# Designs tried in a protein design chat: VH-VL binders against UPF0215 protein NEQ431. Part 33

Target 1, 198 residues: UPF0215 protein NEQ431, of Nanoarchaeum equitans (p61151)
Amino acid sequence: MKKFARFIGIDDGYFVRNVHKKTKLIGAITKHTILDGVLSREITIDGDDVSEKIIDMIKNSNHYYQIRGIILYGITFAGFNIADVELIYKNLGLPIIIVMERPPKDIFYKAIEKYKPNGIELIKKAGPIYKTKTPFGYTYYQVYGIDKDTASNIINNLAIVSKIPEPARVAHMIARGVTKGDSSKPRAGGDSNPGPAG
Key: E = the ipSAE of ESMFold2; O = the ipSAE of OpenDDE; V2 = 0.75 times the mean of E and O plus 0.25 times the DockQ between their complexes.

## First folded at step 22 (VH-VL; framework fv_becotatug)

Design v2 (from u1 with heavy chain Y116S; at its last look DockQ between E and O 0.56; V2 from the best seeds 0.68)
Fold by OpenDDE, look of step 22:
Structure v2 (fold): chain C 198 residues (1-198), chain A 127 residues (1-127), chain B 107 residues (1-107)
Amino acid sequence: as target 1 above (198 residues)
Amino acid sequence: QVQLQESGPGLVKPSETLSLTCTVSGGSITDYYVHWVRQAPGKGLEWLGYIYYTGDTEYNTPFTSRLTISVDTSKNQFSLKLSSVTAADTAVYYCARDEETKEYGSGWIFEGYFDSWGQGTLVTVSS
Amino acid sequence: EIVLTQSPDFQSVTPKEKVTITCRASQSIGSYIHWYQQKPDQSPKLLIKYASESFSGIPSRFSGSGSGTDFTLTINSLEAEDAATYYCQQSNSWPFTFGQGTKLEIK
């Protein structure tokens, strides 16, 4: 991939389970530090529609053919709405990198097992979790449709202000900002290796 | 700067209900989980449970039948009720703050460490 | 539940010495271990989060390391004010659990 290829980062917005039925799904298309486009859909809280929404969002974008890969900020959206990376890849033909600040807690897997009968199966499609060292600390990631070394390089090239690649960071900021009103996350003690703004 | 303060009766009779309040000041509670942790005299720390301002809660298994944690967002207060107390429930009770974060998506959104603690309040169970 | 076992339970040390406290988990918890300092008649204070990340405002002499089941808190060049009980805490699994504590006294 080219050094400054376009990537789309995807994340979801804020929600309150007992209040909201849906939240925003945001795609941020970036070229290194440049934001070229913002896509949005709505997804169902704890639903099963995030994959189709991602496909629809990207396929119908004016930037679809300039995008070289998808960076998902985690695999779960709107609670337990889990992305099917295989389905997304088959439809879009774009490699997928799932990024996270750390491997999921056991608590997470237990929750998926309890509330999403097919959740573990979907998660397993994402494969093993790797890690790469960025200037801001280790970024953990999974891949689909791309080798882990290439993905590591992409992550490092796009880790500009945090260990979360810029497309995903920006998507997170937008999603949080438009749904909760503020993309900033208050931190009492600070962090030597801060993640994206919450 | 966010501060937490526990309050409640320092003495409770056996079989009664222990009731405590955690008051948050100096900031909003909308981005934090609040945990309850207790410490028996001269002993270690024991996690009791947590609550989010939305009412989402999780309890430590030994307390599921006796413990209720609630929140009043209008007062910036969290409450702990522990019923049928015995001498074994004598302890300093803390409320502690846990920041919101992202967990492999949006399924879980707490850090899991406590970056701010109340001063604690001693509750003695005695006849 | 995950049991966290600290070592030692107690240690008496001289100022300027290096102190090492270990925490062993009964099962793998990745890096979901955190360290607290508690001085007498005070609430716990967060020192290290996620095994090795220093909390803001914590002196550089405090550091953490480890992953999986074995974790270490290190105090380089101990100060008199470091006399306290130290606890590890895991957040990987329900319920959250603490180590039994390590009491550090300064000679």
Scores: ipSAE 0.761, ipTM 0.886, lowest interface PAE 0.6, mean pLDDT 92
Fold by ESMFold2, look of step 22:
Structure v2 (fold): chain C 198 residues (1-198), chain A 127 residues (1-127), chain B 107 residues (1-107)
Amino acid sequence: as target 1 above (198 residues)
Amino acid sequence: QVQLQESGPGLVKPSETLSLTCTVSGGSITDYYVHWVRQAPGKGLEWLGYIYYTGDTEYNTPFTSRLTISVDTSKNQFSLKLSSVTAADTAVYYCARDEETKEYGSGWIFEGYFDSWGQGTLVTVSS
Amino acid sequence: EIVLTQSPDFQSVTPKEKVTITCRASQSIGSYIHWYQQKPDQSPKLLIKYASESFSGIPSRFSGSGSGTDFTLTINSLEAEDAATYYCQQSNSWPFTFGQGTKLEIK
């Protein structure tokens, strides 16, 4: 990876079912690890619009031709709104890396089958889950439009505070800050990870 | 800080319904799941089921026909009812918290470990 | 359902010893295993989450390892207060299940 390459990290905000109909979708654009721009859209809780909103957000931005890749924080957004990596790749021509802290448990797939059965096909399009060692532990990831070894290098270059690459980590903090009012996890009874404002 | 407290009758007659409540303080009810776990005297831990603030539940297979877990979100209270009890249902009953977190996206995402437990309440099934 | 088999069921232990407890799952559960300590007449206490991650406030002498089907809880330099029953618990699949327990007593 070269200095000053741009990536966009994408995550959704906080929501409460039976109260909220939509939540925020945040794109954090970094030049290497330095925040360089923020994009925002709304997506429907448990809806089907996240892929189109990702495409619209990036395609209509001033940054489109400077972005070298998309880093998704998970494949599901706003509950069961599931990204179609094939559709996103075909419309934007940008490689996609999906990052996660741990591989999904069996119960996660059972929940998709129960609450969003059409979503299983979208999840399977993202292919196998790989892992890469970072100074902060193992990061798990899937790739679309990029080979796994190149994605591993990108993750390691951008994971400077946690095993989650900066673009996705910052997108998470912004999304939570805008929707919950505080980017930190509440200190309820166990450990929590404070999320400083970047 | 988070605290869980079980309450309910300590003695239940055979064939009747065991009824317990768990009151949870601290944190937002939308940020955790509540599980029920029991332990017969001198025995190990047995998972009974869980509930989320939306009312969604899962029950351990042997209890599917007898167990009801429910929530009252206005009181931060979770309830357990076990019908048609026998001496085999004599146990310490615990409620436990499982915090919600992101693992592969949002939705039905929980940690899967119990970071906070109530003190437990002994329920004896005897005439 | 997933059966968790702990070994040993019981062990008499001496302070300062290294103690190893194993938990074997009947099928692969990745790293979705958690370890608890339970002292007499007390609620269980979480020690290790996700096979190897120490919970906050847990003494560093407790560590966990393993992935897939074979998991280990290790107590380096045992202390008298560690006499308790230890349980593993999996969260990969419904229903959640616990191992049968491992009781440690001071010699």
Scores: ipSAE 0.669, ipTM 0.844, lowest interface PAE 1.3, mean pLDDT 88
ESMFold2 (binder alone), look of step 22: mean pLDDT 89; pTM 0.930

Design v3 (from v2 with light chain F55I; at its last look DockQ between E and O 0.36; V2 from the best seeds 0.61)
Fold by ESMFold2, look of step 22:
Structure v3 (fold): chain C 198 residues (1-198), chain A 127 residues (1-127), chain B 107 residues (1-107)
Amino acid sequence: as target 1 above (198 residues)
Amino acid sequence: QVQLQESGPGLVKPSETLSLTCTVSGGSITDYYVHWVRQAPGKGLEWLGYIYYTGDTEYNTPFTSRLTISVDTSKNQFSLKLSSVTAADTAVYYCARDEETKEYGSGWIFEGYFDSWGQGTLVTVSS
Amino acid sequence: EIVLTQSPDFQSVTPKEKVTITCRASQSIGSYIHWYQQKPDQSPKLLIKYASESISGIPSRFSGSGSGTDFTLTINSLEAEDAATYYCQQSNSWPFTFGQGTKLEIK
C-alpha cells in the first residue's frame, strides 16, 4: 500500500423505524490512518438510494481523484438499503472492500428474503466472504474490483485500533455521534427481523 | 442498569390461557429485543420466542399455534400469552434482553445472546 | 432446528483443577454460540459470547473456544463458587436453542 493513499470509509447512523424516514450516511476520508475529511448525505431507511448517495458524495468531493478505495462497513445501510457494488464500481472506478466483524448469521439472509427480497441479488454481487488475521482478531471481508490478497493487506495496514479499518471505524463513530449525539454507545440502528407477526 | 421483571398469576388451570408481563427498565425500548425462555422444574432452558418494539416476532415451532408475544411501547411492557395450557407448560418463565448491534448492517440487528434476565416467575398448571 | 448436545451431563470435579465442557451442534453455526451459568434458584448468567469473547465482570478463569460444530467452555482452576449448571445457546438460526445442560458439583 502507498504511503499517502486515501481511503473513504462509509457507514450509516442511528435511526428508529416507524419514527424516522431518513438517517445520515457518513464518508470518512483518511490519508493512511489520519482523518482528512468527512462527507455526509442522507439515505432512506429501508430504501434503495445508498448506492447513488455513495456515488454522489465521492464524485463531488475535493478528494475524488486521490481516493484509492472504498471501505464499506457492511453491505446494508439504514436497515435494508443495500449497496450495489457493481453500480458503485462502474460509476467511480474505485475498488470496494466490505468489512464486517463476523460472518452473517443464517437469520440475516432470512431477513433479507422476507423484507427486501430483491436485495439478495445485490448481496450475491459482492461475492464470497474471506477472512484475514489482524492483531485484533479475524476481520471478515468481501471485495469488488480488487483481489482478496491486496484487500487483506489494506485491511491490516488500516486496522490500528480494532480489527475494523480506521476509515470505516471513524465513519461509524461520526455517524453515530451526529445522529444519536454520543458515539460511545455500541448499538446498531436497525430493527427489522425475519419473525412473522401473529 | 437494565432490569427485567416478570409478573402474572402463579397458578393457571388446564385449558386456560397463561398470561405474563415483562417490564423492562434501563435504556431505550428501541435498543433491545425481548425474549421469553422457560424452564420446567428440574429441566433445561427452552426458548419460546422474541419480540421487538416494532411488533416483529418469531416463535419456537411447537408454540406457533398457542403463543402470542406482544409489546406496549407506551408502558415499556412485553406480554406473553400461551393458550390451552397443560401440565407440560408448568415452568419458570423468564424474560431476557438481547441488545441491538450493527454488524453487516441490518439483519444482524441483534447480538443473539441474553445479557440480562429477569428473576423468573413460576407458573404452575394444575387441575 | 439446530440441536446442541453438551458433554458431560454431570461432572463431580476437584477444586483448582481444569474443567472442560463441550457443546456439539447438529450443523455448522459459525461462532454463534454463547455460554451461561445457572446456580440453584437463580437466573442464567452470561459467561462467554460468540464462542470465545469475554464478558465484563466474569472471572478470567472462564474461557471458550471452537467454531463450526464443536465448542468448549473451559474453567481454569475451578473455584467452589463455580458449582452450577452450564448451558450453551446458539443464535445462528431460528429457533434459538440451548444445550441440555452440564451440572458441575464440587468434590
Scores: ipSAE 0.628, ipTM 0.829, lowest interface PAE 1.5, mean pLDDT 88
Fold by OpenDDE, look of step 22:
Structure v3 (fold): chain C 198 residues (1-198), chain A 127 residues (1-127), chain B 107 residues (1-107)
Amino acid sequence: as target 1 above (198 residues)
Amino acid sequence: QVQLQESGPGLVKPSETLSLTCTVSGGSITDYYVHWVRQAPGKGLEWLGYIYYTGDTEYNTPFTSRLTISVDTSKNQFSLKLSSVTAADTAVYYCARDEETKEYGSGWIFEGYFDSWGQGTLVTVSS
Amino acid sequence: EIVLTQSPDFQSVTPKEKVTITCRASQSIGSYIHWYQQKPDQSPKLLIKYASESISGIPSRFSGSGSGTDFTLTINSLEAEDAATYYCQQSNSWPFTFGQGTKLEIK
């Protein structure tokens, strides 16, 4: 892939468990450090619509044919709304990189088994978790439709100010900003400071 | 600032039920998971289980048949009941706070560390 | 369950010395290890979360490192007030478990 290819980062907005029924799904289209576009949809808390929303969001975007890959900030959205990477790939033809700050707890998988009967199957589609060392620490990631080494290069190329690739980071900021009112609040479960370790 | 306080009888007879309450103040009960941890005299820490305000619970395996953790949102209280107690259940019992977080993106989970503890309450099982 | 084994069980140290406490997990737990300090007749106090993340209000002399199965709590320059029992705790798998504790005494 080109060094400055366009990617779309996707993350969900803030929500309160058992209060909100929906939250925002944000797509941030970036070319390295340049934000070219922002897409948004709503997704259901603990629902099953995140994949179709991602597909709809990207397909109906004027930027669709400029995008070279999707960077998901995790595989779960709005609680246990789990992305089907196979479905998304089949529909969009875009490679998918799932990024995370740390591998999930084993108990998380137990929770998925308990609350989302088809959840583990979806998660398994994402394949194994890899890690790559960025200047800001290790970024853990999964891939679909792209080899792990190319993905690692993409992650490192787009890890501009944190270990989270810029498209995903920006998507997170936007999502948080428009839903919570303050994008500076740390992502739950993530590092409070995504900068380089001291 | 969130504070937790355990309360209940300090003495329980063998075979009876140990009943404790954890009162949360300074914050909403809906914001956190509450875990119960105990510590036998001169011993280490043992995790008993957790509860969320929705009633979601998980118990440590040895206690699944004897332990009940519940929540009263109207009182901002969590309760622990441990039935059929023996001398082995003599311990300081703690309730501790754990924040909800997002896992693997935004999956429902909690941090898994305890950033706030009650003072603990000693429960002695003795005839 | 995941067994956490701390080393040493006990250590007597002089102020200003560097102290290292190890916690080994019976299986990989990623970075889901947390450290607590407990002084006599007090509740445990969170020192480090997720192996190496600092906690607000905790002196900078406390630090953590490690991943997978081997973790370390370091007190860079021991203070008299650091006399306590230290515990590691894992949150990767059910049930949550603690190390057996490391008691530090100050000479």
Scores: ipSAE 0.766, ipTM 0.889, lowest interface PAE 0.6, mean pLDDT 92
ESMFold2 (binder alone), look of step 22: mean pLDDT 89; pTM 0.925

Design v4 (from u1 with heavy chain E99R; at its last read DockQ between E and O 0.36; V2 from the best seeds 0.67)
Fold by ESMFold2, look of step 22:
Formats: sequence, structure tokens, C-alpha cells
Structure v4 (fold): chain C 198 residues (1-198), chain A 127 residues (1-127), chain B 107 residues (1-107)
Amino acid sequence: as target 1 above (198 residues)
Amino acid sequence: QVQLQESGPGLVKPSETLSLTCTVSGGSITDYYVHWVRQAPGKGLEWLGYIYYTGDTEYNTPFTSRLTISVDTSKNQFSLKLSSVTAADTAVYYCARDRETKEYGSGWIFEGYFDYWGQGTLVTVSS
Amino acid sequence: EIVLTQSPDFQSVTPKEKVTITCRASQSIGSYIHWYQQKPDQSPKLLIKYASESFSGIPSRFSGSGSGTDFTLTINSLEAEDAATYYCQQSNSWPFTFGQGTKLEIK
């Protein structure tokens, strides 16, 4: 990976079903691991608009021509708003890496079948789940428009404080901070569970 | 600090309905799931089912015809009703908390482990 | 339904001894196994989540390992207060299930 390469990490914010209609979608642009810009949009809870919002957010960015890849923090956003990696790739020409702490449990797929059955095809487009070892444990990932070995190198170059690469980790923190008022990092000891980025 | 308290009758007659309430204090009720787990005397733990604050539930298979789990979000209360009880339903009943988290990005997904448990309440089914 | 089989069912142990408890799943559950300790007349207490992640405030002598179908809880240097029944629990598939339990008693 290039010393000056830019990546955008994408995650959604906090929400309460049957109370909120929308939540934030945050794009964190890094130059290597240093935050260089923040983009935001709103997406519909359990809706179908996340792919178009990702495309719009990036295309209208001052950094568009310098961004070399998209790092999605998971494939689902705001509940069952599922990213269409094929559509995103066709519109932006940018490789996509989907990162996660753990492969989905069987119950996740059952929930999609029950609550968003037309989303199964979108999940299939993201292909198989790979894993790569980092100093912080195994990171699980999928790729679109990039080979798995190149993606593994990108993940390892950008995962500097956790197994989640900095663009996605920072996007997560910002999204939670602006929607819940507290980005919540892991606390030493106590009964709190670390957030997805911790 | 999150606390769970089970309450309800300790003695229930056969064929009647066992009814328990789990009252939750502390934390935001919109960030977690409540599960019911029971333990017959001298036996292991048995998962009964869960409920989310939206009302979504899943029940363990042998209980689907006689178990109802419900939520009253205005009272921070979760309820369990088990109909047509027999002596085999004599157990300590627990409510337990499972936090909402992201799995594959979804805000619907739960952690799957129980970090807070009530003290448990013994329910005896006897005439 | 995923059956979790623990071994041993019972073990008499002495302080400072290393204790290993196994849990075998009837089908692959990834890392979606969790371990609990239950002392007499108490509710269960979470020790290990996701096969190997220590829960907050749990003594370092407790550790977990495994993935897929074979999982292990280890107590590296047993203390007298560790006499309890230990359960594994899976959260990969409905219904959630527990192992039958492993009872540890002080010799």
C-alpha cells in the first residue's frame, strides 16, 4: 500500500426502531491512517437507500479522485439496509473491502430470510468470507473488485489499534458520537462490553 | 448499572399458568434482549426463549405451544407465561440480558451471551 | 438443535491444579460459544465470550480456546472458590443450547 493512498471507511450510527426513521451514514477518509475528511448522509432504517447514498457521498467528495478503495464496516447498515457491492463498484470504479470482527452466525442469515428476503441476493454478491491475521487477532473480510491477498495487505497496513482498519474504525466512532453523543471506546475492567471498534 | 429482578408466585397448581415478570432497571431497554432460562432442581440450564424491545421473539421448540414472552417498554418489564404446567416445569427461572451489537454491520444482531442475570425465582408446580 | 457435550461431567480437583473442561458441538458453531460459572444457590456468571474472550473482571486464570466444534475452558491455577458447575452455551443457531454442565469439587 502507498504511503499517501486514501481510503474511505463507512459505517452507520445509532438508532431505535419504531422511534427513528433515519440514522447517519459516515464516511471517514484517511490518508494512510491519518483522518483527512469526513462525509455524512442520512439513510433509512431497514430501507434500501444505502448503496445510492454511498455512491452519492463519494462521487461528490473533493477526495473522489484520490480515494483508492472503500472499506465497509459490515454489509448491513441501519438494520436491514444492505449494500449492493456490485452497484457501488459499477458506479465508482473503486475496490470494496467489507470488514467484520466475526463471521455471521447462522441466526443472522435466518433473520435476513425472515425480515428482508430480497436481501439474500445482495449478500451473495459479496462472495466468500476470508480471514487474515493481524497483531490484534483475526479480521474477517470480503472483497469486490480486488483480490483477497491485496485486501489482506491493505487491512494489515491500516489496522493499527484494533483488527478493524482505521478508516472503518474512525467512521464507526464518528457515527456513534454524532447519533448517541458518545463514541464509547472499550473501558478497562468493569461490566461494559467493547463496541464494534474496540 | 443494569439490574434484573424476577417476580411472581412461587407455587403454581398443575394445569394452570405460570406467570413471571422480569423488571429491568438501569441502562437503555432499546439496547438489549431479554432471555428466559430455567434450571430444574439438580439439573442443567435450559434456554426458553427471548424477546427484543420491538416485541420480536423466538421460543425453544418444546415450549412453542404453551410459552408466551412479552414486553411492556413503558414499565421496563418483560413477562413469561407458561400454560398447562406439570411437575416437570418445577425449576428456578432466570431472566438474563443480552446486548444488541453489530454482526456483519446490522444493528439488529445480538451478542448471544448473557452478561446480567436476575437472582432467579423458584417456581414449584404442586397441587 | 445443536447438542453441546461437556467433558468431564464431574472432576475432583486440588488447589493450584490446572483444570481443563471441554465442550463439543454436534455441528460447527464458529466461535459462538460462551462459558459460565455457577456456584451453589447463585445465578450463572459469564466467564468467557466468543470462545476465547475473557469477560470484564474475570480472573486471568480462566481462559478459553477453540473454534468450530471443539472448545476448551482452562483454569490455569485452581483456587478453592472455583468449585462450581461450569456450562458452555452456543449462540450460533436457534434454539440457544447449554452443555450438560461440569461440576468441579475440591478434594
Scores: ipSAE 0.695, ipTM 0.849, lowest interface PAE 1.2, mean pLDDT 88
Fold by OpenDDE, fold request of step 23:
Structure v4 (fold): chain C 198 residues (1-198), chain A 127 residues (1-127), chain B 107 residues (1-107)
Amino acid sequence: as target 1 above (198 residues)
Amino acid sequence: QVQLQESGPGLVKPSETLSLTCTVSGGSITDYYVHWVRQAPGKGLEWLGYIYYTGDTEYNTPFTSRLTISVDTSKNQFSLKLSSVTAADTAVYYCARDRETKEYGSGWIFEGYFDYWGQGTLVTVSS
Amino acid sequence: EIVLTQSPDFQSVTPKEKVTITCRASQSIGSYIHWYQQKPDQSPKLLIKYASESFSGIPSRFSGSGSGTDFTLTINSLEAEDAATYYCQQSNSWPFTFGQGTKLEIK
């Protein structure tokens, strides 16, 4: 891949458990530091539609053929709406990199088993979690349709201002900004309990 | 400011059921997970289980047959029931707050640390 | 279950000294370790979350480090008020577990 290839970062918007039924799905198409396009759909909280929405969002974009890869900000969206990376890849032919700031707790997988039928199966498709050190700390990632070393290089190349690759970071900012009104709120914070600790 | 307070009888006879209540104030009960932790006199801390306001629970394995944690959203209270108690169940019982968060993207989970604790209530099991 | 083993069990130190408490997990738990301080007749107090993040209101002399299986709580300069029992706690796997505790006394 070229150094300044276009990637699409994908993240979901703000939502509160047991309050919201849907939230925004945002795709940010970037070329290094340049934002070329923004895509949006709606996805269902705890639904099963995130994969089809991703496919629809990208396939129907004028930028589809310019995109060289997909960077997902996690594999779960809108709660337990889990992306099927195999399905997405088969439909779009784009390599997928899943990025996260830390590996999930083991108990998270237990929660998936408990509340999301076939959830573990979907997660297993994403393969093992790797890590790469960026100037801003370690970025954890999974890959589909691309080798882990190439993905590591992509992550490092796109880790411009944070450990999260720029496409995903921008997608997050847009998603949070348009749904909550403030993109500065941390992703790791519980949306149902946004109050400060202590 | 969120506050938790444990309440219940300080003395329970062997084979009976220990019942405690955790009252949450300073916030909605729907905002938090609540964990129960106990501490035998002069000993360490032991995690018992947690509950969410929807009724979602997880229990520590040794207590699965004896422990029931429940919630009353109308009273902003969580309850703990431990049946068939013995002297080994003598301890200070704490309820503690945990916050909902997201992992692996936007998946539901909680932080897993306890930022606010009740004062604790001593329960003695004795004949 | 994941067993957390703290070291030492007991430490007697003089004020202004550096104190180091270790917590070893029986298996890798990433950074999902938390530290608490418990003074006599009080409930535990959260000091450090996720191995190295200081909780709000905690003095800067408290710090945490480590990942995987080996973790450390450090008190850079012990104050008299730091006399307490310290516990590590993991939140990676069910059931949640605590270390056995480390009691710090001031000489």
Scores: ipSAE 0.902, ipTM 0.949, lowest interface PAE 0.5, mean pLDDT 94
ESMFold2 (binder alone), look of step 22: mean pLDDT 90; pTM 0.935
OpenDDE, look of step 22: ipSAE 0.847; ipTM 0.925
ESMFold2, fold request of step 23: ipSAE 0.605, 0.619, 0.619; ipTM 0.824, 0.829, 0.830
ESMFold2 (binder alone), fold request of step 23: mean pLDDT 90, 90, 90; pTM 0.931, 0.931, 0.928
OpenDDE, fold request of step 23: ipSAE 0.898, 0.899; ipTM 0.945, 0.948
ESMFold2, last read: ipSAE 0.638, 0.616, 0.649; ipTM 0.831, 0.833, 0.830
ESMFold2 (binder alone), last read: mean pLDDT 90, 90, 90; pTM 0.930, 0.932, 0.932
OpenDDE, last read: ipSAE 0.901, 0.883, 0.804; ipTM 0.947, 0.942, 0.906

Design v5 (from u1 with heavy chain K102R; at its last look DockQ between E and O 0.54; V2 from the best seeds 0.65)
Fold by ESMFold2, look of step 22:
Structure v5 (fold): chain C 198 residues (1-198), chain A 127 residues (1-127), chain B 107 residues (1-107)
Amino acid sequence: as target 1 above (198 residues)
Amino acid sequence: QVQLQESGPGLVKPSETLSLTCTVSGGSITDYYVHWVRQAPGKGLEWLGYIYYTGDTEYNTPFTSRLTISVDTSKNQFSLKLSSVTAADTAVYYCARDEETREYGSGWIFEGYFDYWGQGTLVTVSS
Amino acid sequence: EIVLTQSPDFQSVTPKEKVTITCRASQSIGSYIHWYQQKPDQSPKLLIKYASESFSGIPSRFSGSGSGTDFTLTINSLEAEDAATYYCQQSNSWPFTFGQGTKLEIK
């Protein structure tokens, strides 16, 4: 992977069902690990428009021809709005890496079947889940239009503060910041002490 | 800090409906799932089911026909109703929080562990 | 339904002793297991999440390990206050299930 390659990380923002109809979709473009641009669109909560919004956002950007790959933070966005990696790849000609902190639970697939029955077909297009060791633990990922070993190297080159690559991590922070007003996760667990947020 | 408190009658007659309320303070109810867990005297923990603020639920298989878990967002309250009770339903009933988290996207994603528990309330089924 | 079987059911333990409690799942659950401590007349308290991640504020003498079907909770140097019943709980599949419990008492 080239030293100054650009990647776009994509994530959605905070939302509340029954209150919000849409939330933000954020694209964070990095040159290596340095933020170089931010793109935004809106997507429909539990809708079917995330793939078209990703395509539109990237294709109409000034960075389109410089972007070497797309890093999706998960395959679902705004609830059950599921990315169609085949459609995205056909329209943009860009390899896709889907990153996640943990492999999905069995109950994730049950939820897709319950709430978005055609969603399993979209998830199947993304292929098997691989894992790669980073300095921050194991990162789990899927690939489309790129081999798993090249994707592993990209993840490791871009994961500099967490096991989630910088483009996706920054997209997450921006999306949360602009929709909830604070990019940090609400404090959970049995302690009241502040901790780092990612 | 999130706090959960169970409340309801401590005595319920056989064949009637057990009704409990979990009152939640601190945090937003849109940020977590509430689970109900019970413990018969001298026995282990038994998961009953969960509810999300949207009203979506899953119930443990033995309770599917008798259990209703619901939410009243205007009161920050979650409720459990267990119909047709018998002495076997005598237990301490807990509500517990399961935090929403981002894992493989945004749909119905939760941690799966219970970080905050209510104090529990004993319900005795007796005539 | 995933059955979690703990071992032992009961153990008398000596302070400073290293204690291990096992939890075996009837099928693979990845790392989706969590450990709780429950003292008499108290609510359960989360110790370990995701098999090996210590919950905030939990003493370092508690640790967890395992993946798949075999999991272990370890207390490296037992203290008197650790006398309690310990439960494992899985969150991989519906319904959520608990192990039957392991009661530790001080000798």
Scores: ipSAE 0.629, ipTM 0.827, lowest interface PAE 1.5, mean pLDDT 88
Fold by OpenDDE, look of step 22:
Structure v5 (fold): chain C 198 residues (1-198), chain A 127 residues (1-127), chain B 107 residues (1-107)
Amino acid sequence: as target 1 above (198 residues)
Amino acid sequence: QVQLQESGPGLVKPSETLSLTCTVSGGSITDYYVHWVRQAPGKGLEWLGYIYYTGDTEYNTPFTSRLTISVDTSKNQFSLKLSSVTAADTAVYYCARDEETREYGSGWIFEGYFDYWGQGTLVTVSS
Amino acid sequence: EIVLTQSPDFQSVTPKEKVTITCRASQSIGSYIHWYQQKPDQSPKLLIKYASESFSGIPSRFSGSGSGTDFTLTINSLEAEDAATYYCQQSNSWPFTFGQGTKLEIK
């Protein structure tokens, strides 16, 4: 892939557990430091529609054919709404890189098993978790439709101000900004690490 | 500033039920998990279980048959009941806060560390 | 359950010295290790979260490192007020578990 290819980062907005039924799904299309477009849909909390919404969001975008890859900020959205990377790839033909700050806790998988039937199967489609060292620390990632080394290079190239690639960082900022009111506010619970926006 | 405070009887007889209450003040109990941890005199820390304000719970395996953790959101209180106590249950009991976070994206989970603790309450099991 | 083994169990040190406490997990827990300080007749106090992140309000002399199974808490220049028992705790797997503790005494 070219150094300044366009990527779309995807993240979800703020929501209150057991209060909100839906939240925003945000796609940020970036070319390195340039934001070219913003896409949005709504997804169901703990639902099963995030893959469909991602496909719909990108396929119907004027930027679809300019995008060279998808960077997902995690595989779960709106709680336990889990992306089906295989389905997304089959429909869009775009390689997928899932980025995360840390590998999930084992107890997280236990939670999925408990609350999300077939959730583990979806997660397994994402394959093994790799890590790459950025100037801002290690970024953990999974890939679908692209080799891990190429993905590592993409992550490093797009890790401009944080260990989270810029498309995903921007998507996060937008999603938080429009749903919470301020993208700079800490995550629920007052986490000292605000994530890619910090 | 969030504060947790344990309360309950300091003395319980063997075979009876130990009942404690954790009162949270200075903040909402929403978006937080509350854990119970105990410490026998002169010993280390032992995790007992947690509860979310929705009532979701997880217990440490040795206590699954004896331990019940509950929540009263209207009072910002969490309760611990440990039945059939023995001398081995003598300990300082703590409630501690654990922040909710997002895992692997936005999955429901908690941080897993305890940033605020109650002062602890000593419960002695004795005849 | 995951067993956390701290080393040493006890240290007696002089102020201004560097102190290192280790915590070894029986299996890999990534970075999901946290460190607490507990002084006599007090509740534990969070020092380090996620192996290396200092909690708010914690003096800079405290630091943490490690990943996988081996973790370290370091006090760069020991102060008299640092006399306490230190615990590591893992949050990777159920049940949450603590190390046995390291008692630090100041000479």
Scores: ipSAE 0.751, ipTM 0.882, lowest interface PAE 0.6, mean pLDDT 92
ESMFold2 (binder alone), look of step 22: mean pLDDT 89; pTM 0.926

